VHH binders against c4kar8. Designs and how they scored, part 274

Target 1, 263 residues: c4kar8
Amino acid sequence: MAELSTPSPASPAPLDGGRGDELEKFTLRGARQILQLLQDLITHRGLITAHTGGGHSFMTAVLKVDEERGRVVLDPSPDPQANRRALAAPRLTCVTQLDGIRIQFPLVGLGEGQDKGRPALFAPLPAEMLRLQRREFYRLQVPLAHELSCLLKAEDLARKPVEVSARVIDIGAGGVAVVVPTGAAEFVIGGTLPACRLALPDGEPIELDLEVRNLNRQTQRNGTEQLRVGLRFAALPRAADTRIQRYIFKTERALNAKARGGL
Short names: E, the ipSAE of ESMFold2; O, the ipSAE of OpenDDE; V2, 0.75 times the mean of E and O plus 0.25 times the DockQ between their complexes.

## First folded at step 15 (VHH)

Design nc9 (framework vhh_7n9e_1; at its last look DockQ between E and O 0.45; V2 from the best seeds 0.58)
Fold by OpenDDE, look of step 15:
Structure nc9 (fold): chain B 263 residues (1-263), chain A 124 residues (1-124)
Amino acid sequence: as target 1 above (263 residues)
Amino acid sequence: DVQLVESGGGLVQAGGSLRLSCAASGFTFSSYAMYWGRQAPGKGREWVSGITSSGGSTAYASSVKGRFTISRDNAKNTLYLQMNNLKPEDTALYYCAREWPSWDEYLAEYFQHWGQGTQVTVSS
């Protein structure tokens, strides 16, 4: 009975072979550093996107760090199917942001149980956490009050042209992430969305071409499924770039002032 | 369980053509965008093409644009890649995928649904 060695799922090689060395400088492996960062996530009530595979994710949060047991406690999804996917996954990939810095960490050995009589997910403490302190990875979380939107020109399931008003959830120098209702339009990674319109608070919408870079189906805390679409600015006029940068800078400044108790 | 089975690869001379097929099972094929990728010897996995669930929109890598055509038959749960004017640099193991890792290389690890691949070899 030849043990068919299940070929280890070949991790997609980073596009550029040299990027592995660069990642090490952003990787935290110290137990104290990891604990502190997890505690900071708790303190700031940081929302975490937990990727379970198959293009599925759910929103969670770190509820508690149990140092004695060497485990982290996560908020379960309100969707039982999402929890089942998480528990079945060999690895949970957690992605969040703290102070504009992208944080990513793997969890393995996920289990379910109760914490103080409430349903919870449990995992051993991560062995490493990635803290990407690069400007290129910076994404401003758009305040809900700004109602930033992007009009997407896409196709529906019937291959008819459709315009979808999508809420912008984050913005950076290189692109935006938006949320669209499930079934509103079809997207494909690598696809181009021409003549879209990004609405900023400071003037007329910016017309631009967008490239689809990632797709994630997310179950929200209320149990609704949404599609998160990561979009790259394919061709951004200089004037538009300046406006986007100005918006980011102004918004960051305002958020920091508020955090300091100034507003 | 999600299953993807690629076929149609082989040896072909430069300038020749091949048509790859991917048979899908274990999920609602018509509800998912589908992708082709390839891996050349000593290189990482490269995105080649994508198609929406309905087949209404397609995307191609710059290296294959104008030469390759992705299509699908949802009634047959099958994805296709027509490859024309093949070049030696197209030599690779070609994979069918239900999801593609984000162009964010840091999130690539959670994508699990790939086929075994079909070998395409283009001789000079």
Scores: ipSAE 0.742, ipTM 0.912, lowest interface PAE 0.5, mean pLDDT 86
Fold by ESMFold2, look of step 15:
Structure nc9 (fold): chain B 263 residues (1-263), chain A 124 residues (1-124)
Amino acid sequence: as target 1 above (263 residues)
Amino acid sequence: DVQLVESGGGLVQAGGSLRLSCAASGFTFSSYAMYWGRQAPGKGREWVSGITSSGGSTAYASSVKGRFTISRDNAKNTLYLQMNNLKPEDTALYYCAREWPSWDEYLAEYFQHWGQGTQVTVSS
């Protein structure tokens, strides 16, 4: 009982300080490497989370790389406020995943303009890109069709208990990221949410306690604002861990098979 | 635009108490969760405490739980930290923040919205 009640010491504490020097070995700085990785991201056609600071982000994609002018071209948000925050930000931090590898890169000097008559955002090529090839950074991007959800037991703005069904957007060994409509509930980094329920496709929902590890107001591709909440699993029983690992492995297998045989 | 101004620090003997304040302006204070952090000389920034936008829920680092109390007054746009039973290891520059970088390591370097801080020095 006393052993199980102790918080896990293996949980990283990013708030205790930065580890920038440890990440240097994952940092790409060569111009050709950066261009190739950006082209790979375009081919991937995946979504990029662009952080504008102040706890805000929006969803975007790299539309193309203009090698001659040394620029990347990004998809603007339909929400003008998200675009204004992006243009005002001293730095745009882009985060995405390519073949299970976490990619992060900064953009500085973002500008607005037109590309073939369509609104677009432009920035100089990044001076560096992180390609984080470590298993502990892996997060499965949950297919939309699975409609994975997590029932959060939180409080609304009036301090009243509320249950919020949050869509799970990624899942890994140590936690999930979810989205909720803004204003549906209040969260604070470091806060705990007891007795939440993670609904996997097979079997009964898993009851678990969650800890808020990150919190971001994110503008979606359709312009609506949602709250993105990163949640750590607290004291996860082995049976629950096994079910989560099984979901991840089965989903990865299915996604790989679809990529090979889909039409 | 966004401004956070801390006050209330000082020199205090071990076992003593201090109350820190953080005056906020340039944003809708009542819409944001708020945080206290600290940085000891030669060390990285440490999360200390957080509070929801309404003040309904609080969270604390294990090193300060039971000794520190975070609170807010949304009518005055002010965040507080009551620090009791201070220890020499609490010596640090304390700052308030409207955001905290995600708790993964690679985003910590983009932390932007924090105050200048107020020094707390706890003598043994």
Scores: ipSAE 0.512, ipTM 0.833, lowest interface PAE 1.9, mean pLDDT 83
ESMFold2 (binder alone), look of step 15: mean pLDDT 81; pTM 0.816

Design pd1 (framework vhh_7pa5_2; at its last look DockQ between E and O 0.21; V2 from the best seeds 0.00; counts 0 for: placed apart)
Fold by ESMFold2, look of step 15:
Order: structure tokens, then C-alpha cells, then sequence
Structure pd1 (fold): chain B 263 residues (1-263), chain A 125 residues (1-125)
């Protein structure tokens, strides 16, 4: 029941809304790295979706990098209205993929001009580019029917050991998010919960250490409060990682099959 | 790795026809929608047509409706575009594009994750 009122966990914040410490290791900030990645998009004829805000976007591509002027040159849209929206937007959020890796970068200060006699869009080089592999970014929303749980070895307010069975809301390569009743245990951001047990459907529970990364209180429809706890896997053994990735893969396949009529 | 290889392009007179093919490998072809996208000289990419994984649903850009037909053969892992009544404005590099995997975040869509190198279609007298 509480699942119906709980919003799904958000993926890492967009680059323009913040850079989050989880995304920092996937963020390119070196000028040479940025230039090379943009050149790779040119070489592979990258299809870029440029988001202009308000639910609007258009397809574009990088025509070239003007390194001497510090600018990228983009194709204009064949739709003049899309070009007008792009020029009016304070920022474009550009998203594409290259060899299965998600690439995301902001462009600000977009202008119109010509490149060798052809219309083109220009912007300063981005100061950063996000380069994410799906495995490292993706968080599976756990189906309610699976009733995945994690037994947390935590402490109460008096620092006495307590065990809390927490429902797992999402799971990815780097951690889980769980919900517990407010007051079931004392959680401290940065604290470690040793010897917890993650129960997957396909075998014995996995013993693992968890680190508390965030805490969010949630109010359910009936006024009952729950605590959403973001937990990072600490020193995950290879065998445990393999089982988690297998669960994610199999569950995603099953969910996709239902969406496609049981293919 | 995912590979998409287009073929069937060429020079054709206005009013002519061409049939493009896209050979797919490295993924479960029938599980994904596929699209044709074109890029005319000096212009950005333009979506042309999409077909569902099963082939049961199709959609087209207004500029090609009634003239182009998208299809697929899931047994042969091949996507097709039949282009009839070709016009000079259809001149472009045509490439097939694979529907993206869902990333758990839909704030910013990335509708395609792989595409081919394309096949050139040139419509002129």
C-alpha cells in the first residue's frame, strides 16, 4: 500500500541541476577529453537530442569543433520552429549515446550563424560532459511482487543493536534504496551497517556491508511516516555483484516481455 | 557489439523508387523499435519512420506519408524502407537507428542508442 504513494527514486540529477558526488567520477572536465569526445560524436555521426525545456526537443549533430574559437558547431533543425526555441532557450541539454555509453552535456549561449555558407548553430564548448555506462547508472525499480527485502543490522537511539527488515525499492550496481518505518532504527549518513542480508529470489541471502548515503522522510496517504534510506554497497565481493547483476538483468527482461505482450 | 549496416541507396530520378535495407546484429532485434533517420546536406538529422519491435505499429513523418513504407523481417534481423515517388528533397544519407534501452531516468530522452553509417539516396534529373 505504501508503495502506491511512494515516488520512484530519481536517477542522478541532471548536469544543469547539480553535478552530484555519485556522477563526479563519470564527469569529464579536461579540455582534451571534452574535445576528443566531441570529435568521437562527429566521427560516429552521433544523433543528439537537444532539450530546450518545456518538453520540447529537436535532433541535431555536431558538425565540427572550432578549437581556436572554443566553440562547437551544430546542425540546425530542418524545423524552423525548433531552431527558434533553441535560440530562445537559456540552455540546451544535449543527450546521446556512443557505443552504449550515455553522453550528456549542457550548451549555453547558443547563437545562429553560418559555417562555410550553410546555416549553423554555435555555442561555447561545454565545461563538462557526463559519460555514463548503463550498468553504473541504471537503478531497477523492484517489482512489488518480488517483495525484496534487506535485513539491516542497525542500532536504536540508545546504541543497542536492532535488526530491521527493510523493503527494497530499487537496486543497481552500486547500492539499494530501502524503506523502513520512522523510528525503527537510528541511521547516520556516512555510517556503516555491517553484515546486512540482501534477500534475492534466486538463492541464499547475500551478506554485505552497507553505507548510509541519504535519508528522506516520506508521509504515506494515511499520514504514516516512513524513512527512505539510500545505501551504498561497501566492498562488494565479485560473486555477490554477479548475483545482483543477474537479478537486475532477469527482472528487466521479464518486465520488458510483459510490456511487449509476453515476447 | 550492436551493428547496423544500411544498403540499397543510389541515384534515382524524381518519381523513382528505392528499397533500403538495414542488417542488424548484436541484440535481440524483435525486442526493439527501429527507425529510419535521414540527414540532408547542410541540415540536421530528421526522423523519417518508426516500426515497433513486433512490426504491428508504424509511424511516419508527414513529409513521407503515403510514399514510404517501413517494414521488418524479424527472422532475418532486417529493417526495410520502401521509398516510392521520390522527390529531390528526399536526397539524404539514410540510416537506421535502434530504440534506446530505458535508463531508469526519463527526464531527458535519448530515443536512439545505436545507428549505422548510412546509405546515400540521391534524387536528381
Amino acid sequence: as target 1 above (263 residues)
Amino acid sequence: QVQLVESGGGMVQPGGSLRLSCAASGFTFSSYAMSWVRRAPGKGPEWVSTISGSGGSTSYADSVKGRFTISRDNAKNTLYLQMNSLKPEDTALYYCAKESEYWGDDIYDSPFDYWGQGTQVTVSS
Scores: ipSAE 0.587, ipTM 0.855, lowest interface PAE 1.9, mean pLDDT 84
Fold by OpenDDE, look of step 15:
Structure pd1 (fold): chain B 263 residues (1-263), chain A 125 residues (1-125)
Amino acid sequence: as target 1 above (263 residues)
Amino acid sequence: QVQLVESGGGMVQPGGSLRLSCAASGFTFSSYAMSWVRRAPGKGPEWVSTISGSGGSTSYADSVKGRFTISRDNAKNTLYLQMNSLKPEDTALYYCAKESEYWGDDIYDSPFDYWGQGTQVTVSS
């Protein structure tokens, strides 16, 4: 009876040292800035995911910032087990977003108590807060008139190479979402599509590698099925990145101008 | 810009019904799963229900199963929550939330990348 050694969950690859320096630029350490950001989370009723380790998390929100005592007050989980895990954890990693900006901050020294007669969690104010304007997660909805397309190098059901011209429906710094007819190709999450071509309006198509990150099957009203594929840019040359960013910026500006009643 | 605007909240008696709506804009609505989350004072945020982008799959918290129904109209970019047999315990601020497209590289993910300001539901005799 060979004990199938459950493969140890691969330790998350250390955030490459170069990314650390980039993250430092987005890290707030000023007390006033931290307080302001926490207050903003209150004002915007931010939903926070608190990670307790071991793949466990719960949703919380900032209830109050107590400046006098130097502590943040959080809503407890409705799940008592989650609260127990939180209190036992040496550190909470809190993740949320405001206006599309990712916010991450650690909390240590978590305790339980009451705020105004209601159960609450308490922690010292975070020493730092990461505010990542990672445009990487922003997805610009591509106007239909732009007719962006991506030529996908994929495989069919028989694993025969096929080329599929897919309409790009949204684009960001980190990838694209495309629509393909159902059955045009087979996609596997985590699979790589090499040497694809993204067509932008401003020049020659960009050759790039794409990684399949999401699959969503949709049935249209006419009964036709289409597949939405979320694709990450696996390898993007700097020049290509610049072109993509330029396109996004230009398009956003145009859309905003139109929304403001501009001709 | 992604916008989610909840409506339809109010005060109802126990056993009553409400229908919440969420108007979505700024993204391809049908391409994303949508969820309802509620926040009650002292109880923290709680997941209520999720519906797939196509609307073909739904899930519910045990606390609302059989009473709540999530639905969507992709042509109108609108998410709905039909709430029946409401209880005082259902009193909360209800948020419409867009599920994030998980790119798989961050162990510290958030299930939602956007949510609205919420609509208040109060169940009181």
Scores: ipSAE 0.777, ipTM 0.913, lowest interface PAE 0.6, mean pLDDT 86
ESMFold2 (binder alone), look of step 15: mean pLDDT 79; pTM 0.782

Design pd10 (framework vhh_7pa5_2; at its last look DockQ between E and O 0.56; V2 from the best seeds 0.00; counts 0 for: pae E 3.4 > 2)
Fold by OpenDDE, look of step 15:
Structure pd10 (fold): chain B 263 residues (1-263), chain A 125 residues (1-125)
Amino acid sequence: as target 1 above (263 residues)
Amino acid sequence: QVQLVESGGGMVQPGGSLRLSCAASGFTFSSYAMSWVRRAPGKGPEWVSTISGSGGSTSYADSVKGRFTISRDNAKNTLYLQMNSLKPEDTALYYCAKESEYWGTEIYDSPFDYWGQGTQVTVSS
């Protein structure tokens, strides 16, 4: 009876894959800046997703910043199991957004307690906060009428090469999200799909390498499962980047015109 | 600028009903899934319901299933939450939240990129 070694969930690729240097300029390490940003999250009632690892996360919010004790106070999850996972995790990766800017920060040393007689989570103030203002992370929702597609070079369960034509649902300077039928291919977060082809309306498909960044399984009302795959452009020629940007700009303009009652 | 403004909250007796509204502006409303999230005192935010951009698909938390109905009017850029058979445990600040434009780009992601200030719902005898 060969113990099928359950493949150890691939450790989430360090956020620091090759982008470490690029992210440094967006990383806040000043105590005052960190405190201000946390206060802003309180003021705006920021919805924070705290990732505990293993594909698990829960929604939280900053309740209070305790400067005297050097700690942040968070709302606990209404799910006791999520709280247990959080407390057991060596690190929380917190992700949120303010005014379209992605904010990410780690929390370590999480503990539970009470704030004003209410259950709360406590952690030391983060040593750093990432604030990404880059438009490169913006995703344009692709109009259905445009019928953008991406030919994915992937593997099936048997690791046989397969080509999957995937509908592009959103596109940005940094990548695309696509929808594929469940079972069409196997995707691994952090994996590279080489020599894929992105079809834009304005010309020949763009050949590019894609990195799998996210997987989201969705069940449709009809019971059919579809897989949403978030893909980063791993290698994008300058000419291709220009074409993608042009498409995004043109499409946004058209959508905005339509929204304003333009014909 | 993206704006989400919730309204319709108030105080109701157990078993009562409320209808929340969220007025959306600054983006193509029909292109994004919208959600309701609630935050009760001493409890973190809790997802309540989501509706697709077209309105063709809806989902609910188990705690509200059968009692709450999410809907949208894309012509009016408005999201709704019909809440029936309200319970004290439904007491919370209710937020309207927009699907994130950053979704799918990172391993660690947030499902929402914009939300309103919330509308208070209090269910009390």
Scores: ipSAE 0.822, ipTM 0.934, lowest interface PAE 0.6, mean pLDDT 86
Fold by ESMFold2, look of step 15:
Parts: structure tokens; sequence; C-alpha cells
Structure pd10 (fold): chain B 263 residues (1-263), chain A 125 residues (1-125)
């Protein structure tokens, strides 16, 4: 089991309307380029997480590419139930990283068989692969000493207004991630939280609108459950954007100076 | 330029012991959880053990609990796996793997973003 302390969602959330279009510039569709990327994964012994749906996944690797038949060959799971889910799934969503670049590709038409007398899984070569440049979505991990918080104007389970003070754990040009106690409010992916207030260390809090992009449940060491909420900046005024980018730059520069000094 | 280099593998008899090391560079080692993953002949990769960035929390696959101990030395940027009471089933190529920088930020996640080339452990009579 490679599962860390962050639980997977029970079902995949629907994609928002802007994310699919934004991913197009990272999408590789040339057959020769797809073949080369798969060969690079083989060469680097890439560890791949294959998602079978319903929150289930297993770890695999590309064994080889059969160019003659246009197929990719994968390791089966040592867990027979994972293999049965994979063979029953209409598609696998495979995710890995290579040289700090996230790689994601679908496999459809998965079948079982043998490779050199050993069990293996086979699928046609993917028609597309995402090569996602993570640098463009950098998120600064907020130092605890900065005590960044965001006051969320949300709703409880009964749909009544509630204000939740949430600790900001990371911040980037496009949004923040926060943690809240489980049950503090009802969050829905795609939902909007107007007039929230982001507190930076120097200056007045920033009023901003946020959109919920992802939700993950987390269990702390003491057994307490928290909810990690990924939030996108919506209608961000220029002055607020400038303050956020200054904070990121200043803090990143300070952290890099500490790392170089070895202190 | 993340780099992970495993060492300490070799051939041992059943019941024997080995200690694996993984030298890490190119990132702030103490900020990330680290794992051992193994790949046996004819089988896919299998998670073995994970240790938190501070070293305060560890977890193990059921197949190795009580026999293997993961540890780290953050001053030397080194991850370790002490393997005792080795069985033929432990024969595999052992990799160290770094927790993904963005673990938990996407719907389809991968727990690791970098891994080494591995060190071979062979347990035979």
Amino acid sequence: as target 1 above (263 residues)
Amino acid sequence: QVQLVESGGGMVQPGGSLRLSCAASGFTFSSYAMSWVRRAPGKGPEWVSTISGSGGSTSYADSVKGRFTISRDNAKNTLYLQMNSLKPEDTALYYCAKESEYWGTEIYDSPFDYWGQGTQVTVSS
C-alpha cells in the first residue's frame, strides 16, 4: 500500500469548464513523441499510479512498448482484486512524474496476457499524454510563523451562513490551500465563497472571492480529522494580486537564502 | 536536480540481515516523507515502508512489519532500511522514493515524484 495520510476522493470530481482548455497546451498527441515519452518512463523505471475508478488505484510500471502491435505492456498488481478492477474499468488514468514534470495518460481496452511467460497487462498506446509543467502552478508552502489565515464566508450543512477562520498552508499566484476542522462548513467543488478575507503578515486583510477546486480529508496524528480545501482566486483586484505576489516573492527569496546559508 | 542513490544490497541467506542506504541531494530532505518500494522478478512495484520528514512517524507493509525498520538521518540527508529475518520472498530491487511536492493537490495523485535506480537484494539458500 503506497497510500499516504491524505485520503483519495470516493469518486472523481467533475472537471471545471476552464481546466480542460488550459490543459491543451500541455497535451502531447504525436505518435512518435508519445512513444518516446513511454520509453523514457521505461528507462527511468517510472513508478506509475493507475487509477481504476471509485477511489481505487494500484502501483505499476511500463515494462515495454510493442511498436509492431501498437501496445504498451504493464506490470500486473500483486493484489488480484486490483487486477480485476483494472480489467473491468472502462479506462485507467495513469499518473507519474519524470524530472519534476507530471505525466498523465489514459489507457483503454486493457487486457491480460503473458510477456515472456509471465503475467502482464496490455493496452493500446494512448492517443494523448499530458506533460504538465508543475513550475507554472508553484505553490509556496507558508511558514507557520507567518500565521496566514483566511476568513471564509461559507455555509453549514443546514445551508446557514457561517464564518470559518482557516489556516493557509500554501499560496500561489492563482489560489490558496487551507485547512479547516471537518464539519466546520459545507464545501462543494465548483462552489463560490464571496468576500472572504485573506490575512497577510504586513498590511490589512485582503477581501477576495474564492472558488472551491478540491477537497481532501486528512487525519492528524491525534486522530482529529481536517479538511484540506483548495481555493482559486476569482475576481481578484490588481492591488490584491500585487500584494499576494510580493508576499510570495519575498518569502520565497528568504527561504532560498536560508537554504544556501545552511543555517 | 533531485538525486537518490541506493546502496547496501547484496546476497544473503534466509534469516540474514542487510541495511540499505539512500543518499539524497537536490532538495530539502527533511521537508518530505520518504519511502522504500521494491520490485521482485515477475511482479509489479510494491510499497514497503514510509517515514515522515521529521522521522517521527513510520508505517510498514504487513509483509515486512516486525522485520524491517525505516529510519533517516536528516543531518546527512540519508534514508535507511534495516532488514532482518530476511526471506526468499524479500528478493527484489529496492528503490527509495521521495514524497511528491504536490501530493494531495489533484484528483488523480501520485505519491512519489522522484526515485533512485535501486539496489538489488537477493535472499537464497
Scores: ipSAE 0.349, ipTM 0.766, lowest interface PAE 3.4, mean pLDDT 81
ESMFold2 (binder alone), look of step 15: mean pLDDT 81; pTM 0.807

Design pd11 (framework vhh_7pa5_2; at its last look DockQ between E and O 0.24; V2 from the best seeds 0.00; counts 0 for: pae E 2.8 > 2, framework grips, unsure alone 63.7 < 65)
Fold by OpenDDE, look of step 15:
Structure pd11 (fold): chain B 263 residues (1-263), chain A 125 residues (1-125)
Amino acid sequence: as target 1 above (263 residues)
Amino acid sequence: QVQLVESGGGMVQPGGSLRLSCAASGFTFSSYAMSWVRRAPGKGPEWVSTISGSGGDTSYADSVKGRFTISRDNAKNTLYLQMNSLKPEDTALYYCAKESEYWPDDIYDSPFDYWGQGTQVTVSS
């Protein structure tokens, strides 16, 4: 009876390791920015996971930002034990998401009290908030109206060069996912597609090399088979990276504005 | 864009029933587990129920076990919560939440990556 050693959950590497410099660009320290982000969490009724240490966490939400007193008001846990742990913890690590972007922030000096006659937790405003646009992992779903496409230089079954115009379905800093007709080309995971062309709305197509990272065959409801190809940017010029990032940012902003009823 | 829109909330008497719905869009609905979370004033958010992507597996909080039933229609991209034998303690804003993808580098778990605006359920005599 081989004791399946449950792999000890790898202790999350302290955020402070060698990636510190990379995280700095995603760290908000401005008071106004922090307040705005907290307000956004209120507006979107953000579900926050508060970690108290020792593998314990509870779900909370921001109830109010008290600018005058410089404090944030949180929902207490329905579990009294969780609240006790929270109050005893030297630091509360709060994790949430907004529009697919991971947000992390520490709270220190947690106290309990009442807000408008209801139990609440209080903490000083966070000194920093990490907005992890893991650009490398974040994939913006491309609006259909944008009609992004990527011209893939691939090979067919006979290893004859073919060009396939693929619809881009998502895009991130690290790559794109595209949809191609089944049988249009042969793709090999780990294979490189050189001199492809990514078409963005804001200018000339970007020439780039793509690496095939994933293949997913999907059958549509209508019985049509489509191949989803995950592609990594193998070599992306800096100028191209900037354009891609700009596009993502602009698109996200527009989508968010629309979601807020502003459009 | 991922969208979750809850509906079906309202005011009911103790012992009554409600059926909540959540319309999902912007992702492959059947590929993700879905959950209901509720937020009562002064009590914070509370997990209620989860259903697997296929619908084959379900789980419930002890507080709702035997009274609530989570289900889904993947063809309609819709999540449901049948609530029976409602109690005043069930009064809350009910959220539909999408289970997050595994982020290998995440030190801290966030079980949900998207949720709706919620639908209000009020149980009052």
Scores: ipSAE 0.782, ipTM 0.917, lowest interface PAE 0.7, mean pLDDT 86
Fold by ESMFold2, look of step 15:
Structure pd11 (fold): chain B 263 residues (1-263), chain A 125 residues (1-125)
Amino acid sequence: as target 1 above (263 residues)
Amino acid sequence: QVQLVESGGGMVQPGGSLRLSCAASGFTFSSYAMSWVRRAPGKGPEWVSTISGSGGDTSYADSVKGRFTISRDNAKNTLYLQMNSLKPEDTALYYCAKESEYWPDDIYDSPFDYWGQGTQVTVSS
């Protein structure tokens, strides 16, 4: 795994990680925040993948932060070729994870030297570090083959109870998005749909309360109108939360295995 | 909360054997490939071995092939590394590492997302 030749496939999910302006809210630029995060990587013995360009990378770790000189100190690779590529690269892109948070930062001006008589790589402190909390904004796009559905306990225009079977198009820790035929029920933003039933592939449907968060009318390719309804889990029972997280995890694993050819 | 706790390290003479263990918790152990990674004095981390989630596929660094055997017991959530014919060059802090979760916008691969504190192996005359 010293050389990682195949990056992930392009954008199979709605996560927008490639735009700098979309990532701004996750970017640390404060000197103290950067020093603390680098120190956390040292304390936890973080395994860092350093990308040198051209599909080449090597594994490293932050050895120390030299605050007086404004430098970060990295362990060299045991592979001399990797060290040579790192020293020749105009930019090193370092990636790691800490406590479920993806951390990415650039290093420029990498040099070689010694730290306490041991070979080491040195670079100025990064001017910024990206810290992405995957859980906060990740939404799984539900594969069509899973045919996930949610039985909505809603009301029609006359305020009469109506049950609508809606296809689930995405699911995350905090809610789902579904599609229904236009006119199937009356949905009001801020309204609560009690005792709905979410049908996961494993086990009995989950009963849960949903809050309507957004409504978007969509026109299909054949001209058919449907309504996309964004729904938040209002009061999610512990057992339901566990099953939903398990579904998301299992499905992510299956999609990743197909996309990456197995790791 | 993902936790990985290594044990079984110690001092041994050249030619000796040790068996390392890694107790895993906080995730579905059998769903992930697991690896051993070592960090020798003055060197950065070096991959040693990987085993698939089912245990059916293994791989090794050239420097340990034929001497080390990776295995797992999915019923006990435990990863193992049997180290035979140990050399002074095997002296390192050894830790287990969990295969990363898939992340759709991974322009840059990061193969591990969690690892333990490690167990020290010292091979000395």
Scores: ipSAE 0.404, ipTM 0.781, lowest interface PAE 2.8, mean pLDDT 82
ESMFold2 (binder alone), look of step 15: mean pLDDT 79; pTM 0.780

